# VH-VL binders against o27280, part 55

Target 1, 266 residues: o27280
Amino acid sequence: MDSMNVPEVLEIKRIVEESESVKTFIFSWDFRREVRPGQFVMVWDFRDEKPMSVSLIDPVRSEIGISIRRVGEFTDRVHGLSEGDLLGIRGPYGRGFELMGRDILLVGGGIGMAPLAALADEATARGMRVDALVAARTADELLFLDRLEAAGVNISTCTDDGSCGFKGFAHERLLTLEENHDMAAVCGPEPMMFQVMRILDERDVPAQLSLERYMKCAVGICGQCCLDDTGFRVCAEGPVFWSQELSRVREFGRYRRDPAGRRVPW

## First folded at step 1 (VH-VL)

Design zC12 (framework fv_azirkitug)
Fold by ESMFold2-Fast, scan of step 1:
Structure zC12 (fold): chain C 266 residues (1-266), chain A 120 residues (1-120), chain B 107 residues (1-107)
Amino acid sequence: as target 1 above (266 residues)
Amino acid sequence: EVQLVESGGGLVQPGGSLKLSCAASGFTFSDSAMYWVRQASGKGLEWVARIRSKAYSYATYYADAVKGRFTISRDDSKNMVYLQMNSLKTEDTAVYYCTRFGESYAFDIWGQGTLVTVSS
Amino acid sequence: ETVVTQSPATLSLSPGERATLSCRASQSVSTYLHWFQQKPGQAPRLLIHDASNRATRVPARFSGSGSGTDFTLTISSLEPEDFATYFCQQRSDWPLTFGQGTKLEIK
């Protein structure tokens, strides 16, 4: 009876090439199943199932979009699909972003801009002022700039190599931006998110951070499932966490896990 | 009609003080961020100070050139914004404008300006 | 800080001609660039907000375009009242910064 736990086989209605390595797959969606920015779905290619953040929520067209970067075997197979091909989708799952106040800062790194693009649409529709800091290693990894501009978002860019916008890291760029927002939403590599969170904490800006590694925990299927340092079960609460919640997780921004479960510095 | 009216400008000696006032009418003042922008004779516009609405705890911000010397404040019950200017320098000589951020995050309404002259 | 630079400093034209005024930012400001008109002894008047949106009660002959670092204000057919100084202002980065102005004068 729980329709969210049964994969629905959906036809790929449209594919948008966001970059050489990123595609957005668009599906018809029945909005009786509410989906909010920051939530994810499980994408099933009839061999493997992987969590993917929702990057487009369009109730007017009755469509959702899922943006996927080509990084391994599963994503390589999905990138080989065409309009008209089928994928299994179940969800949505996880805790989405919560909007508060009038001014919001979005800080996205690489594919982390995908869930933030959906959030930008919701915040703009709510009448909020939206500032987005879009960060990437190189210019070709900057994503969704056209969508954000069309939505009326105030965009700042930075690249590690200086190929577009500010030359430097997201946290270095953030220091040059307006100092006061009612909230922030952050998604990208953990080291970037940790540095950004520290600046936002110093500015007393409440931040929500989306951690892809905790998406499986939200659906209760997690090889990384563990208790945090406070004894709370972290597996049920992702992928979006308030910055205060993340301060209780010793590994955030400091370590990752290799396939054997060993701690490895970022 | 939306209107802002500045007052309090005048001649002052270096090291002296002046307090500028700006009276607002025709809009919900308490919801608006208020700004002071100055312009020296024949020069461009320079942002000086900003004060946010009550929803943002009346947070204040200053240009580096005036930080520590100028204080922006507001009284929502009177629809007033103020700029207290201390330790005035000859470089502070300018017309001072009171303005707001409108719905488009632009300075859509300006006062007529008040002249501050700092000389010996 | 983001510096905005206007060109030319002075533009001499006749009524009925098209005016094109340029504003360049030292780094990308997306579309978050405003244009103001100022006449001698008067406060600035908002003309265009966010690169291309005409402000309330601004005549249709005024238009703005551009994104990133290059922006243009165009007056399609100059009227006598259009001879004034024009300023651009970016709102992408703090502090807010204005250009030095372009003075539009009668030829």
Scores: ipSAE 0.000, ipTM 0.409, lowest interface PAE 16.4, mean pLDDT 83

Design zC2 (framework fv_azirkitug)
Fold by ESMFold2-Fast, scan of step 1:
Structure zC2 (fold): chain C 266 residues (1-266), chain A 120 residues (1-120), chain B 107 residues (1-107)
Amino acid sequence: as target 1 above (266 residues)
Amino acid sequence: EVQLVESGGGLVQPGGSLKLSCAASGFTFSDSAMYWVRQASGKGLEWVARIRSKAYSYATYYADAVKGRFTISRDDSKNMVYLQMNSLKTEDTAVYYCTRPGYEDYFDYWGQGTLVTVSS
Amino acid sequence: ETVVTQSPATLSLSPGERATLSCRASQSVSTYLHWFQQKPGQAPRLLIHDASNRATRVPARFSGSGSGTDFTLTISSLEPEDFATYFCQQRSDWPLTFGQGTKLEIK
C-alpha cells in the first residue's frame, strides 16, 4: 500500500447534489494510493482541515468521491465551491470495512449512508446479495437511493416522520425485516447504531460499525483515542469496529463529550 | 504489536498426547476467531481447527484428519488458545501455528510456530 | 471442499525479472483468495488479501488479480529477498484450504 501523509491539491472534477444539505465532490485519483470502503480522507480548504468519509471509489474512471453535509462554517465554505476549484486531500486513513460471506445487510442513517454506498459498490462487484436499510428523519434526508438501486441493491427505507417508507426508527424497521445475513455494516447516529447492534447480536449476525467521531482521533488531532476509562485504545482500528468490540464499550450509544470533555448522555 | 506465541511442542510417541498453547497480545482477542494451522516439513499449510468467539458460543470446527482426536479451546481471561492433541499419529508431525487469518486488520497474525514430532 | 492448486511447483528466475504465480480453485471462490509468502524457518506473511488488495507494509511490486477460479500473483521486478515459497488460500467455503505452494528460487 502507498501511504502518503502529505496533502495533495486536487481540482474538483464534478459535484453531485445529493440533497439540499449534502454534496458529493469527485476528484481524479491515482489508484497507486489504494482506497477501501470505510476509509476517510482529510479535506483541506486552505483554512481548516476536516475528516470526510470516502463515498465513491471508481478505479475504472480513476475517481474518488467525498460526500459532505453542510453543518458548520467549514462545510458551508466547501459547499460554496464549484467545479474547477481546488481542495487539499490527504489520506486515505483508517480501517476499512471487511467483507465476508454471501449476504450483507447495510444499515445507514443520514450521511452514514456515504461510506456504505462505497461498500455497496464493492459488495455487488464481488457478487454478494446486498440489502440496504436506509433511514433518515424525513424523506428529503434519505441519501443514495438512486445509486443503490442502480447497483442492484435491495432497498428498504424508514423515516422518523413517516414521509417515506416505514414510519419509525431504523431499529424498529429492522425488526420487521426477514434476516438471514452473513454480515452487516452500520453507519449513522450512535444511538441508532447501538440499537441496531443489539438486534444484530441477538440474531447472531456479525456487524461492523463506523464511528464518525473517532476519525479525528485516528489522525492524532484529538490526542485521546480511548473508548472507555480502562486505558484501552482503538484508534488504530477505527473508525470501523466489530459489534463485539463495541458491546463492551460503556460510552457507545450512551454518552458523548461536550466541548469541555465532560460525559453527556445522548 | 500483534503477537502470537506458541508453546507445548515436542517429541512424542505414536498414540501419545500433547497440549499446545498460544498466548495472544496486541488485539481484541476475545472478539476474534482463532485457528490452528500446521505444516509438515517441506510441505504446504493445512488448517487443523477453528474456535469462534463467545458471541458464537465458542463453536469449534475441525479438519477431518483430526476430528475426534484434537480439541481446540480458549481462555479469554488469559488471551490463550489451546490445542489438545490425543492419539497422535506419525502424519501429525508438523510445525503448528496459531493464527487468525481473515476478518481483522490485514496485518500478518501468525505465531512463529511450535514443532510437534511424532516418532518412536 | 474447495481444492486450490498452484502452478508451477518451482519457478527459477533472476533478480530484476517479473514473476507470475498461478492459483486455481476447484469451484468459484469469487474474490475470496489470499496470498502468503514464507521464508525457510519463518511463519507465513500475508501479501495480498481478497485477490487484489495489498496488505500493510507489502512493497508495491507485489500485485494480485483474478476472480472466480483463476488467480495470479505478480512480482514486477524481483528483489533478492523475494525468493521464498508462496501459498494461496481460499476463504469462500469452510474448511479453509491452501495451495501446495510455489517455490521461487534463484536461477
Scores: ipSAE 0.000, ipTM 0.352, lowest interface PAE 20.4, mean pLDDT 81

Design zC3 (framework fv_azirkitug)
Fold by ESMFold2-Fast, scan of step 1:
Structure zC3 (fold): chain C 266 residues (1-266), chain A 122 residues (1-122), chain B 107 residues (1-107)
Amino acid sequence: as target 1 above (266 residues)
Amino acid sequence: EVQLVESGGGLVQPGGSLKLSCAASGFTFSDSAMYWVRQASGKGLEWVARIRSKAYSYATYYADAVKGRFTISRDDSKNMVYLQMNSLKTEDTAVYYCTTDYFGSGSLFDYWGQGTLVTVSS
Amino acid sequence: ETVVTQSPATLSLSPGERATLSCRASQSVSTYLHWFQQKPGQAPRLLIHDASNRATRVPARFSGSGSGTDFTLTISSLEPEDFATYFCQQRSDWPLTFGQGTKLEIK
């Protein structure tokens, strides 16, 4: 589409408080421009622009939702906005999730549940059986449980502190689950995704993993979104990758690069 | 480089038996699901059987046309998949391909062998 | 069972011409549709996966489009080696199903 790289100034129609630190911003959307689960948009507050995953796709109401966690200056400013205020939106960008088979496992950590919530809506609408493993540090940080339940998703939870569900990490909980799935989709912190991917690979479950990184440009020009070993650009070839692609990337789940290019362990 | 090499085809009488083999290389075979797909002369492709990896307890699935007559199996120590075909019918005449739906080591694509011809006739 | 139907059964064209091949699914398969090329005596070769993604080493003249139930394979300018049979396959539901094929032949 020729309008995809030009920001549209959209009015915030509704704000949903998902947790103390997460809000979903809902906008009217013209679905002549298609949006798929796993894609992202660039959100512009008229000062800075940041990539955000689409967490709600509702063609019936003509709405999209973007879920944002409060983690820094940009997100603090956006969280200070009210219904009726304006934001610039560019996109969508990136490769979305692809669905296959009849049964799908979703594994989400923290804000990583945002793109998976949109995927759950599509998978259930398609008639797939959806199992979701929702992980967070504490019970109050588990996201989208009500939306997933309303969609008919079978939910398992785990929290680091044991305040809800299994006490432990996502991959530890996954080891106790023996259900067959035709595919999986995973989104969350990279160390969690790496551990989950290894288990799913052992179980011969094809998995798609969503990588989100801070970027200045959504069209593949920006070097910050490039993976070290393969040269993949998250915004151009991702953010969704099959597990077989990521198995070749030494960086994935082990270290990252700071702005000077130095290796920093997770 | 992924390679799949089928063998064991040949001429057999109706009601007879035949065992096909597929030798795999170039990917992590033990982690992959393996398939048999057949094609009658001048016709389209038809999925026949699937076997999953050890993590899935070697679960097997069959097309209705062959269920109860064909058995898929594998030997991970040899990177081999087999198709035991019993009670063969003339409509089983086809080229049988070994395939994988494993998107291995940097490729997200299906792989096919060159096939082995099975002819069931009197 | 999701049935996939290809049209036309045969296309007779000359090198340099544009080819358009259609595949229709009996129910929505989203974008989970592959295209394969098969030459006489050879195994199928993957061309396009997931409706629009060109497979490795496949020339840029091949493109795929569509979603839901209607899909198209386009060859922008036919080369002699492109005259072959083309099959579509859905991966959305079990059992896996293939179209009947479209044969591209030289006039």
Scores: ipSAE 0.000, ipTM 0.390, lowest interface PAE 15.5, mean pLDDT 81

Design zC4 (framework fv_azirkitug)
Fold by ESMFold2-Fast, scan of step 1:
Structure zC4 (fold): chain C 266 residues (1-266), chain A 122 residues (1-122), chain B 107 residues (1-107)
Amino acid sequence: as target 1 above (266 residues)
Amino acid sequence: EVQLVESGGGLVQPGGSLKLSCAASGFTFSDSAMYWVRQASGKGLEWVARIRSKAYSYATYYADAVKGRFTISRDDSKNMVYLQMNSLKTEDTAVYYCTRSYGDLYYGMDVWGQGTLVTVSS
Amino acid sequence: ETVVTQSPATLSLSPGERATLSCRASQSVSTYLHWFQQKPGQAPRLLIHDASNRATRVPARFSGSGSGTDFTLTISSLEPEDFATYFCQQRSDWPLTFGQGTKLEIK
């Protein structure tokens, strides 16, 4: 059940094409190294290493899956691989989501549905009632709908262009949904997460949010740590954070910083 | 060696206050959720309070029987967790155990202290 | 809250015999049920976590099974040191709740 900080070279057992830009890579996994929803692994293609959230956790089949969106050189190379090819996997790292209560709301945008799909599997296996709000720019970018449906999840969708479900943003759709959840988990673009968090705070729903940019902080490596309201630089272990902590961070959902420390709007 | 050591128990009158301490050693304390669990003489175990790590904003949870009267807190620089007990009732008489769950809750409460006795009596 | 109920309250057996202890939850807790052993004057010791996983350094004679609402702790062949009180605990729902205990005693 220990986490090892040594890359293991694993064979790609199966590849699932989730969309034109997203693939899930499935590997055999020894669950003596426990993996929890919300944790990530470092994926090494023998040239570069990137953090990727675990999107499938299946102890019965002894498999894990990682979902990767094609956005640059590294991900282009990984997308070019076939079943039988090798990748280095190190981890898991970070703190996962915590489940409690009887029902949970999942709010995911784009690739942010990846860690939430793993969470949905665990929550349904636990006997929780799961509502998922799945958001994307267009219908073909909605992820994991078939998997969520098969798991018994109650699904609501929204797309910016109205090509599937509600026409609009996740937070606009959330305003039309039930308020009675014991907890929520949120993952997606920071501006989306910020707006969703505000609504959940007003409803007194405790929320956990997964932040991609803090994955390195969870393993003790900081790219660009937040400054608090006093100007003091702080780093917190991620990627999962409570909404209370994020509501106190001025940068969350509003801007990021370049290497010179200048603010870059979302 | 992973170890939790409680202190601060004793005799107190109804309506009084008492602060329990728990010293942790042998593990990365800042990564663990910490709990207080109590047991009245000859009775079963009862969860009292929980505090999460800094990564989860030190979120706190309380049993209904103690909510509003007890406060759990921690000091990661000292590897300490505390239970401030106010407005004590005779029903609060019990051995209080400090326990941890490493990272998340899924492994359960795997390390327990020896316990400290709290007696609320006139 | 989810109530967990243990049966029997007391189980009288001899060394070498098989012990079967039951724990029932008032609503489904999936597999999120732990078993603890407690000897007089000592703190509880984790035996089984998440229904069926033996904790570190727990002898192979201890095993757990069940899911949903019905759970069993089995000790295949009792050793003298196994005569103690056993508690189950659910972690699926807040507040965390423990059973009232089953006391294993020597006949």
Scores: ipSAE 0.000, ipTM 0.406, lowest interface PAE 16.2, mean pLDDT 83

Design zC5 (framework fv_azirkitug)
Fold by ESMFold2-Fast, scan of step 1:
Structure zC5 (fold): chain C 266 residues (1-266), chain A 121 residues (1-121), chain B 107 residues (1-107)
Amino acid sequence: as target 1 above (266 residues)
Amino acid sequence: EVQLVESGGGLVQPGGSLKLSCAASGFTFSDSAMYWVRQASGKGLEWVARIRSKAYSYATYYADAVKGRFTISRDDSKNMVYLQMNSLKTEDTAVYYCTTLPEYSSGFDYWGQGTLVTVSS
Amino acid sequence: ETVVTQSPATLSLSPGERATLSCRASQSVSTYLHWFQQKPGQAPRLLIHDASNRATRVPARFSGSGSGTDFTLTISSLEPEDFATYFCQQRSDWPLTFGQGTKLEIK
């Protein structure tokens, strides 16, 4: 690949079935082009291009992994591919997570565990103590538990329906967990992230949150990427933001915008 | 071949202190998390303390019943894990096992024979 | 914390009979449940990991089943060496917790 801006056509080396709705696609990667947990790539199926978070970073095997949930036409087509098939990959893009301290709390909801799984690998490799709160609607939607366990992560699970672990929402489970973490990283549905951020802020734990909806803005797909009452354009700095940056944004966790730019409640 | 040998158990008065030792051999000790698990006479197993390997910054975890009173530590150069027990209570009376417990879906674990700690006047 | 409860406390059977031991969790543990065997004066020994996987060198007569909150250890035809105490342990949530044990004794 001549530059990040030009898609490189890569062969799908391996596919991991994470669940009925999620697959991880693994590609050989030249690590002269650095990639960090929290960054994303543009995946091109020769018809459409979509941003996807990097979920595996393995310099030893010279591989990266991209985890994709089946939610629409593009992802349905990509899920139909097999090992040996080709995809265009462009990137990486965006701001990655920063690690600090000795102890980190990861809070992931659904597919939001994908970038956090890559972060868990880096944190454990650096000798940090890693606690993960993995939340989903049902047990079948809990992702990466085997990878986190193999990495030595201390796992707490939480499902809305009570099919695994604590019955309830991530923020309710978080209230029962120990308070002593040097930092946190959070990725999942925006309402979940908002509630988690509030608790971490009260505990004075610095947190980084990954906002999927700002990935497209970072690559210039949307020309009107600003937040409500601040007028601040966040697309250039995303998708990972510190909690202090988000706590001043009235829009975060309260409403979003439809394709016409109108405010829509969560 | 693989051995975990506990020592340091005995009779202690309430409020006293005792230090347990566990000598490991036959496996790569420095890569393993180590646990202390206890069992009171005729009762079930109870996890007491955990210490992770150097790769996980020797992170320590304790059961609520012993927090603030017990300290787990290790010396990888000697293949030793320790449990310092302070402010002992009658309910701490149990056989204490040194173990690796299965942390992953590997189906393997290692246990010592246990050492008896009796706390009574 | 997740409480794990075993039943019955004692099960009296003869060699050749089928044994069924139950373990219930206070909240769902998915399949993250282990079974151990303990004989008097000995340390526990892993039999089944993650609900249904036999540990190395464990005889085929031992099988585990279940998910969520309800788990069963089955010994299809008891051998004399199988009379022991059996414990279950959940690993889905911290702290790790064990059941109080089921003692399998000769009738």
Scores: ipSAE 0.000, ipTM 0.436, lowest interface PAE 13.8, mean pLDDT 83

Design zC6 (framework fv_azirkitug)
Fold by ESMFold2-Fast, scan of step 1:
Parts: sequence; C-alpha cells; structure tokens
Structure zC6 (fold): chain C 266 residues (1-266), chain A 120 residues (1-120), chain B 107 residues (1-107)
Amino acid sequence: as target 1 above (266 residues)
Amino acid sequence: EVQLVESGGGLVQPGGSLKLSCAASGFTFSDSAMYWVRQASGKGLEWVARIRSKAYSYATYYADAVKGRFTISRDDSKNMVYLQMNSLKTEDTAVYYCTKYEGSYTFDYWGQGTLVTVSS
Amino acid sequence: ETVVTQSPATLSLSPGERATLSCRASQSVSTYLHWFQQKPGQAPRLLIHDASNRATRVPARFSGSGSGTDFTLTISSLEPEDFATYFCQQRSDWPLTFGQGTKLEIK
C-alpha cells in the first residue's frame, strides 16, 4: 500500500459543472486510505500544489470528489482540464468534522458548502436529521441543492439579492429559524461564520467551523498557525475548530492578513 | 485546574442589597461566559444571570424573576465576576453558585456556593 | 419558558439495584438535556450531557437516553456513593431551566 503522504497521480474520471465558477473533479479512490468530511487533499497540477476540501466521499462507487472555484491562476489551469487528464493528489490531511446527537445544522456560504455536502452525506447515512442553510450572493452561486435534497436534507436558502429564498445574509436567515440542533457545522466567508457563530453560541449549540486559511497550518507549511493576534497560540489541527476555540481569536470575523502580514478588514 | 470561589453572601432584610463576588482561576477568564445559578430549598437549581466575554460586548441576560433588580458584571483584569442584588425579597434566599461552560457547552465547573438569606 | 419536571421526587433503593430517573420537558428540547449529581453540602457535578454522553470520569453504570420531551437517567447497579440528589437541566431555550430533583436514598 502507498503512503497517504506520497502524491498519487490520478486520472480525472468525471467533471461535474456545479455553477459557472465551480467544478467538481471526481477520481477513483482506494478507500483503504480513509477520508472523512472536513478533511482536505493537496492537489498538484505538476507546477503548483494547493489544498482543496473533499466534497464527495463515495465508498460504494469508490470515488472522491474535489470541488474547486475559479479564483486565480492555479484554479484557472485546473478548470481547463478535461476528463482523462491527470492530477496529483496527496492526503487526506487535517481534522474532519465530528458528529454528535441526532440533529445537525449545516450553514454554508458559497464554496464553503463543498465540505458540508460531504458531511451531509455522512450525517444522513447515520440517520441524523439534517437541516442546511445554504447562502450565496445570487441563486446561481447556491451549490449542491439537488444533491442535498436527494439525501433527504431539509434546505433553507438565502441570497444577498433575493434571487432565491430569503433575501439577506445567512445570519439574518438563521435568526428566523426556530429549530434548535444538537450541533452545527459552518463553512463559508469568515464574516458570515463569525455572525453565525455568535447566534449559535447564544443558543448554546456546539458548532464546528471550517477555516480555509488554516488548511496549511494543519500540515505545518505556513506562518498562519497562530490562533490569536499576538501570534502566541498555535493551531496544530485545522481546518475544523470548535466555536469555543475560535471565540478566543480576536481576528476571527473582523480581520484577515494580507501577504505582507497586515491586518485587513473583511 | 479550574477553580471558582464565591463570596459576599449573608443575612439581609427584605428590600436590602448584597453584592456577590466570584474569583476565577485555571482558565482564560476573559474569553469565557460566566453564569450565576441559585438553589433555594425545595425549588432546585435556577439560572439567574449570564455575562458574555468582551468578544460578545459583555452582553448580559437575566432570569425574569430578577430582571431590573440584579446586575451581573465582570472585571477581566482581576478575573472576577459579580452579582449586584438590589430590592431583595424573601424568595431570593438561596445558595448562589458561580459557574462556566466547558467543552460541550455544559456547566462543567461550579464553585462551592455562597448562602444568601433574606429575612428579618 | 420550558419547564422540566422530574419524577419520582424520592426513590428508595438498595445497593446493587437498578435506578431509573425520569425528566419531562414541557416542550421539545431535542437532545439538549444534561444530568447532574449533587451530594449534601456539595456543588452539582455533571454526569451526562446532551441526553446520552457521559462526562469525563463518570462510571459506565450511568447512562442517559431520550429525546424531545422524555428523558431517562439509568444507574445499572447502584453503588453506595450513588445515593445523592439528581437534577436534569435543559439548554434548548432561554432561560435555562432545571428540574426539582430526584433524591436517591438507601432503603
């Protein structure tokens, strides 16, 4: 058996166009190397390597899927690939989501719905009741609605422009939802996650949040391993964190770091 | 080790005032929400007040029975949480506990309590 | 507010027997229900959180079950140290509310 830390060159078996800007790349996978929702892989196009969350875990078909949004040079090159082309995959890495209780709320914004779609599959397979709040700027940017519905997930949508569902932001929609849950999982833009976390904390719902900027910290390859603005506390196991861990990070939801290390408002 | 130590209880007449204190150690106090819970004879445990951390603007919440009469506050520089009790009534007689959440959003840690008796 | 009611008020049993304690919520609290043990002169101690999850260092003889409005704490075989008062608490709705307690006493 190969090590999970050695890149394996895999053929793109199928490409699903999720939206104008998002594609899911599907590969055959040997599930003797387990992968769990919330984990990521390093995707290598033979020039650059980038972390990508796993969005499909299908042991029955022996497939994994990786959903990629077109945002820069690397993702543009990957989006230009076709079925039959090759990519290097290394991993999986990072802490996956933990499931507890009978009821789970998923709150996803944009591409943040990708790791939550894989989590929804596992939660429904365990017999949990799954409610998903899917948020995006416009209806065309809502992801995985058909897949979630097929899995039996109870879906609420919101769009900034009102083109589908509630007109407004995820946290505004969440305030109109009266059901409480045993846990929540949240993934999306950091300002959205901050507002959602505040509401879930007030409801005493334990939440796990997936932070894209901490994916590299989980494998120890970047300087973004500190959980506070003093740079003292180090995250060893990202990208998924409990909300109690994130409540200590003053930068969370308020500031990010640019390439020069400067604080920039979201 | 997490430690919570309450003080300030005692005998007071109806209509009087008392200020309870809770000294915290063994965790990062400034990042934690703090709670007061009381236990009266025959009534069981009753949540009284909650104060959130600075990240949540020190938001305060009160049980209906004490709204307008009790004020929860904190001093992060001293790792202290306080409960100012005004216009005390005989039904406020109870042991008052200081507590915090840990892990799965449960009351994992409790102080020993301080007795407040409102009587003539 | 959500009211939680415990039954029985007092339960008299002998060491080695099974204890079953009930907690009922006035409206659904999903699984957001905790169980605490309290001995005379001591603060409450967490036993079970979120209906069925045993707290750290709590013996395997303690188990919790239930969802919605009906919850049970079971002690499979009573030890002498288990004779105490037990409280349930819901965290689904504000304000947080506790039951009145069930006292386990030696027969």
Scores: ipSAE 0.000, ipTM 0.372, lowest interface PAE 17.3, mean pLDDT 82

Design zC7 (framework fv_azirkitug)
Fold by ESMFold2-Fast, scan of step 1:
Parts: structure tokens; sequence; C-alpha cells
Structure zC7 (fold): chain C 266 residues (1-266), chain A 121 residues (1-121), chain B 107 residues (1-107)
């Protein structure tokens, strides 16, 4: 049988408190099922199931981690769990990030640093030079700085309010950074990713961007996903996309859709 | 329609020099990295040199076999990439292709027809 | 340096048969492996990029699979125009390296 279609009930081995609002839940994992940075799993609390990006991939210890921000009823319940409690996990699903070249730029906003932290581990293990631009609204929302530092990543920070690093948005900070990267990976709010993508495209830097809103399509809970203007199929190809593919998509970075399918601003 | 057209190959004696040219059309040349890749008769492909776009200060990279002897350059105003080959050796005998990458997500998606370089006495 | 090795060196088959070509990397290249087709006297043509994605205008009978160190190019039903030399190439590490090629010949 294909075990990816059925949740496995796994014991929470360890919980890391990343901030007041973010926890990483660590599970033993059988790496005969490969997991790549940028992929996600479905997390089942025995009431509801939500997609979560994999933030730690450790074949040496046989562990994966998922980082969850407290934003609603499901995440509140999961945050109330303790080591030894059980969660259902199925997957992994979706396309992961691809690595190429000798140096990589990571640009992450808020919880978008979670999949990029796993990517940073892989890139450094392969001997790549890794530069990370970590962006958030305030200093207390910057995530994984200690983990990135421990991995040998060159870190730049920016906050909207100036409480840590450059005062401003990720794309404004990017304009002041060196342009010499073989590739980039970007994850965060779509408006941030859109602005960053445009700058990287102008610099001839190939970029991969993770679009979290398409995670549910990859697990088959919608029959067909299309972006307007291009009619681009996203269900089989997401959540990670190359910037070349997104530059022609009218919807990207401008609006999202509510449960009724109506356009709403970010 | 993307086209790459190589020229400048020929017969040269060991220790001699040749300059290869590649004329590009059908895409925004100034945004692409350009490569030279060679192939000896009946053998596999071997990367030779790379030059990045102006955004990357025209950074150049060379295979160990040609470092110090070959120089890659470009002229964005003419949509040209060049390979200056000095101190040629018999093992440099090959068909030389120019190829591109755009955003590095489809490297070597278009190739020229190649130009033959023969190094012999 | 990452070395890629192709097997077999020569594969003799008839039109209509399935062809399976192998490429092995000396260390993990994840999915950063491309396949090219080359006919005598012609430049290489990109067939498959990043292990499994068909390039533009490549027929559906061509497919790629694999990850890590072991990769396969499959042609589900050979057409006469498919008899050519096939090369794999890794882009995971610099320098970029190519396999020595597999030659498909008509039996």
Amino acid sequence: as target 1 above (266 residues)
Amino acid sequence: EVQLVESGGGLVQPGGSLKLSCAASGFTFSDSAMYWVRQASGKGLEWVARIRSKAYSYATYYADAVKGRFTISRDDSKNMVYLQMNSLKTEDTAVYYCTRDIYSDYPFDYWGQGTLVTVSS
Amino acid sequence: ETVVTQSPATLSLSPGERATLSCRASQSVSTYLHWFQQKPGQAPRLLIHDASNRATRVPARFSGSGSGTDFTLTISSLEPEDFATYFCQQRSDWPLTFGQGTKLEIK
C-alpha cells in the first residue's frame, strides 16, 4: 500500500519553543520515505488536518521537525500538546526546493523561514555558501537566527519597525546587498515574495518561491487549481515554483481568494 | 526564435592561437550567462568556460584544463560572446559549442551548431 | 568533483521496443540531472531537465526518473528518429560534468 495516503500516528519526541507564538515539533522518521526541504506534511490532531512545512530534516538522527505558529483553533490545540503526545502525519507532499551552484541567497519572512531553515541545512551540508535575509515586522518575529548561525549561514536581518537590523521591508534591504548569487529561495507573505522576485529577475538570479496557499491543492482536496490570466496548473507543480514561471501570473502578489472564491487583498 | 551561431574554428599548430565567436539572436542576450562547451570526436561533452551577465560584473569561470590559456569575453552591444584560445594543445581538438542559461533554471536549453577546432601539425 | 557514469555504452534495439538508459553519479546530485539527445553532426538537444521534466517539444514517450545517485531515461516505444547518442549531465556541483554517453543503435 502507499503509506502517504494514510496518516501515521507518531509520538512527539521533542518540542522546541522558537518564540512565544512558534513551536517546532520533532518526530522520529523513517527515511525510506524521503523528505526534501520545501515539502510539507498534513498534520492531524484527530479533529482537523492542516498542511505544515517541514522545517527540520535530520537523517543522521532519524528525525523531522515541523514548525507551527499559533494563529487559530487548530494551532492552539497543537500548541497545548506535550512531549509523548500523539499526532497524525501523512506525506510528504509537493515539490521541494532544488539546489544549484556554489552560493545561495535565502529570503524569508516570518514563518516562511521554516522551510528555508531545512534548506539552509542541506545547502551547508553540501558545501554551499549560504546568505540569508531574515525579515519580520518586529524583532520578536524573527525566527531561526540561532539555528542559521549554528549552521554557518551569513545572516542579514530587517524589521518593518527597525527593532533589529535594517529598518524596512525585505525587498528594500535586498537592494543594499551584494548581487553575487547562483540562485535564491524565497518564502514568506506573497507581497514580499513578489517584490523580491522582481529584483532577483532583474539581477539574473534564478529564484524558487514557495506559495503556501497551494499546499492544499497538492493533496487532492481540489480537482483543479488555476491562476487567472495564464491558466497555469499548480496542483501537480507546487508549492515551490521558479520565478520565471511566476513573472507572467497576474494573481501572484496582488490578491488572494476567500472560501467563496472572491478576490481579497493581502 | 533563439539562435546561436559559432565561427572562428579551423586548423592550428600546437602552441598556436584561435579566437572563436558566437552570435546570439532571439532573446535578451544581456540578461543571460553564456558558456562554451566542447566535444572531442566520438567523446562526451566537456564544459570549458562561463561568463555571467553585467549584473554579475561579467564574472568568468574556467575548467581546470584551460585555465590560464583561454579567455571568455562578451560584447552586449553586438550580442556576441568570444573565446580566445592561446597555447593550444592537441587535446584541445574538439567541436566547440556556445550555449546559454537564463535564470539557470533551463541551462543549455539552446546550442549553436558548433565550430571545429583541430590542433595538429 | 562529481563524476557521472552512463550504462550501457551501446544499446541495440528495434523500433517499437522500450529503451532504458542509466546514469549514476559518484555522489548525490539530488534531482539536478539533465538528459540530452545528440544525432551525428548535430548539436545536443535538451530532452529532460532536473531528472523528470520534459523540455519543450519533447515527445511524451520520453521520461526521466531517479534522484540522488541513480537516474534513468526511458523511451516507452522507440521511433526510428530516436536512434542517437544520449548524455546525462549533473548541475549540482561545479564543475558541471557530463556522462560519456549511451549510443542507441538499430538492431
Scores: ipSAE 0.000, ipTM 0.379, lowest interface PAE 18.5, mean pLDDT 82

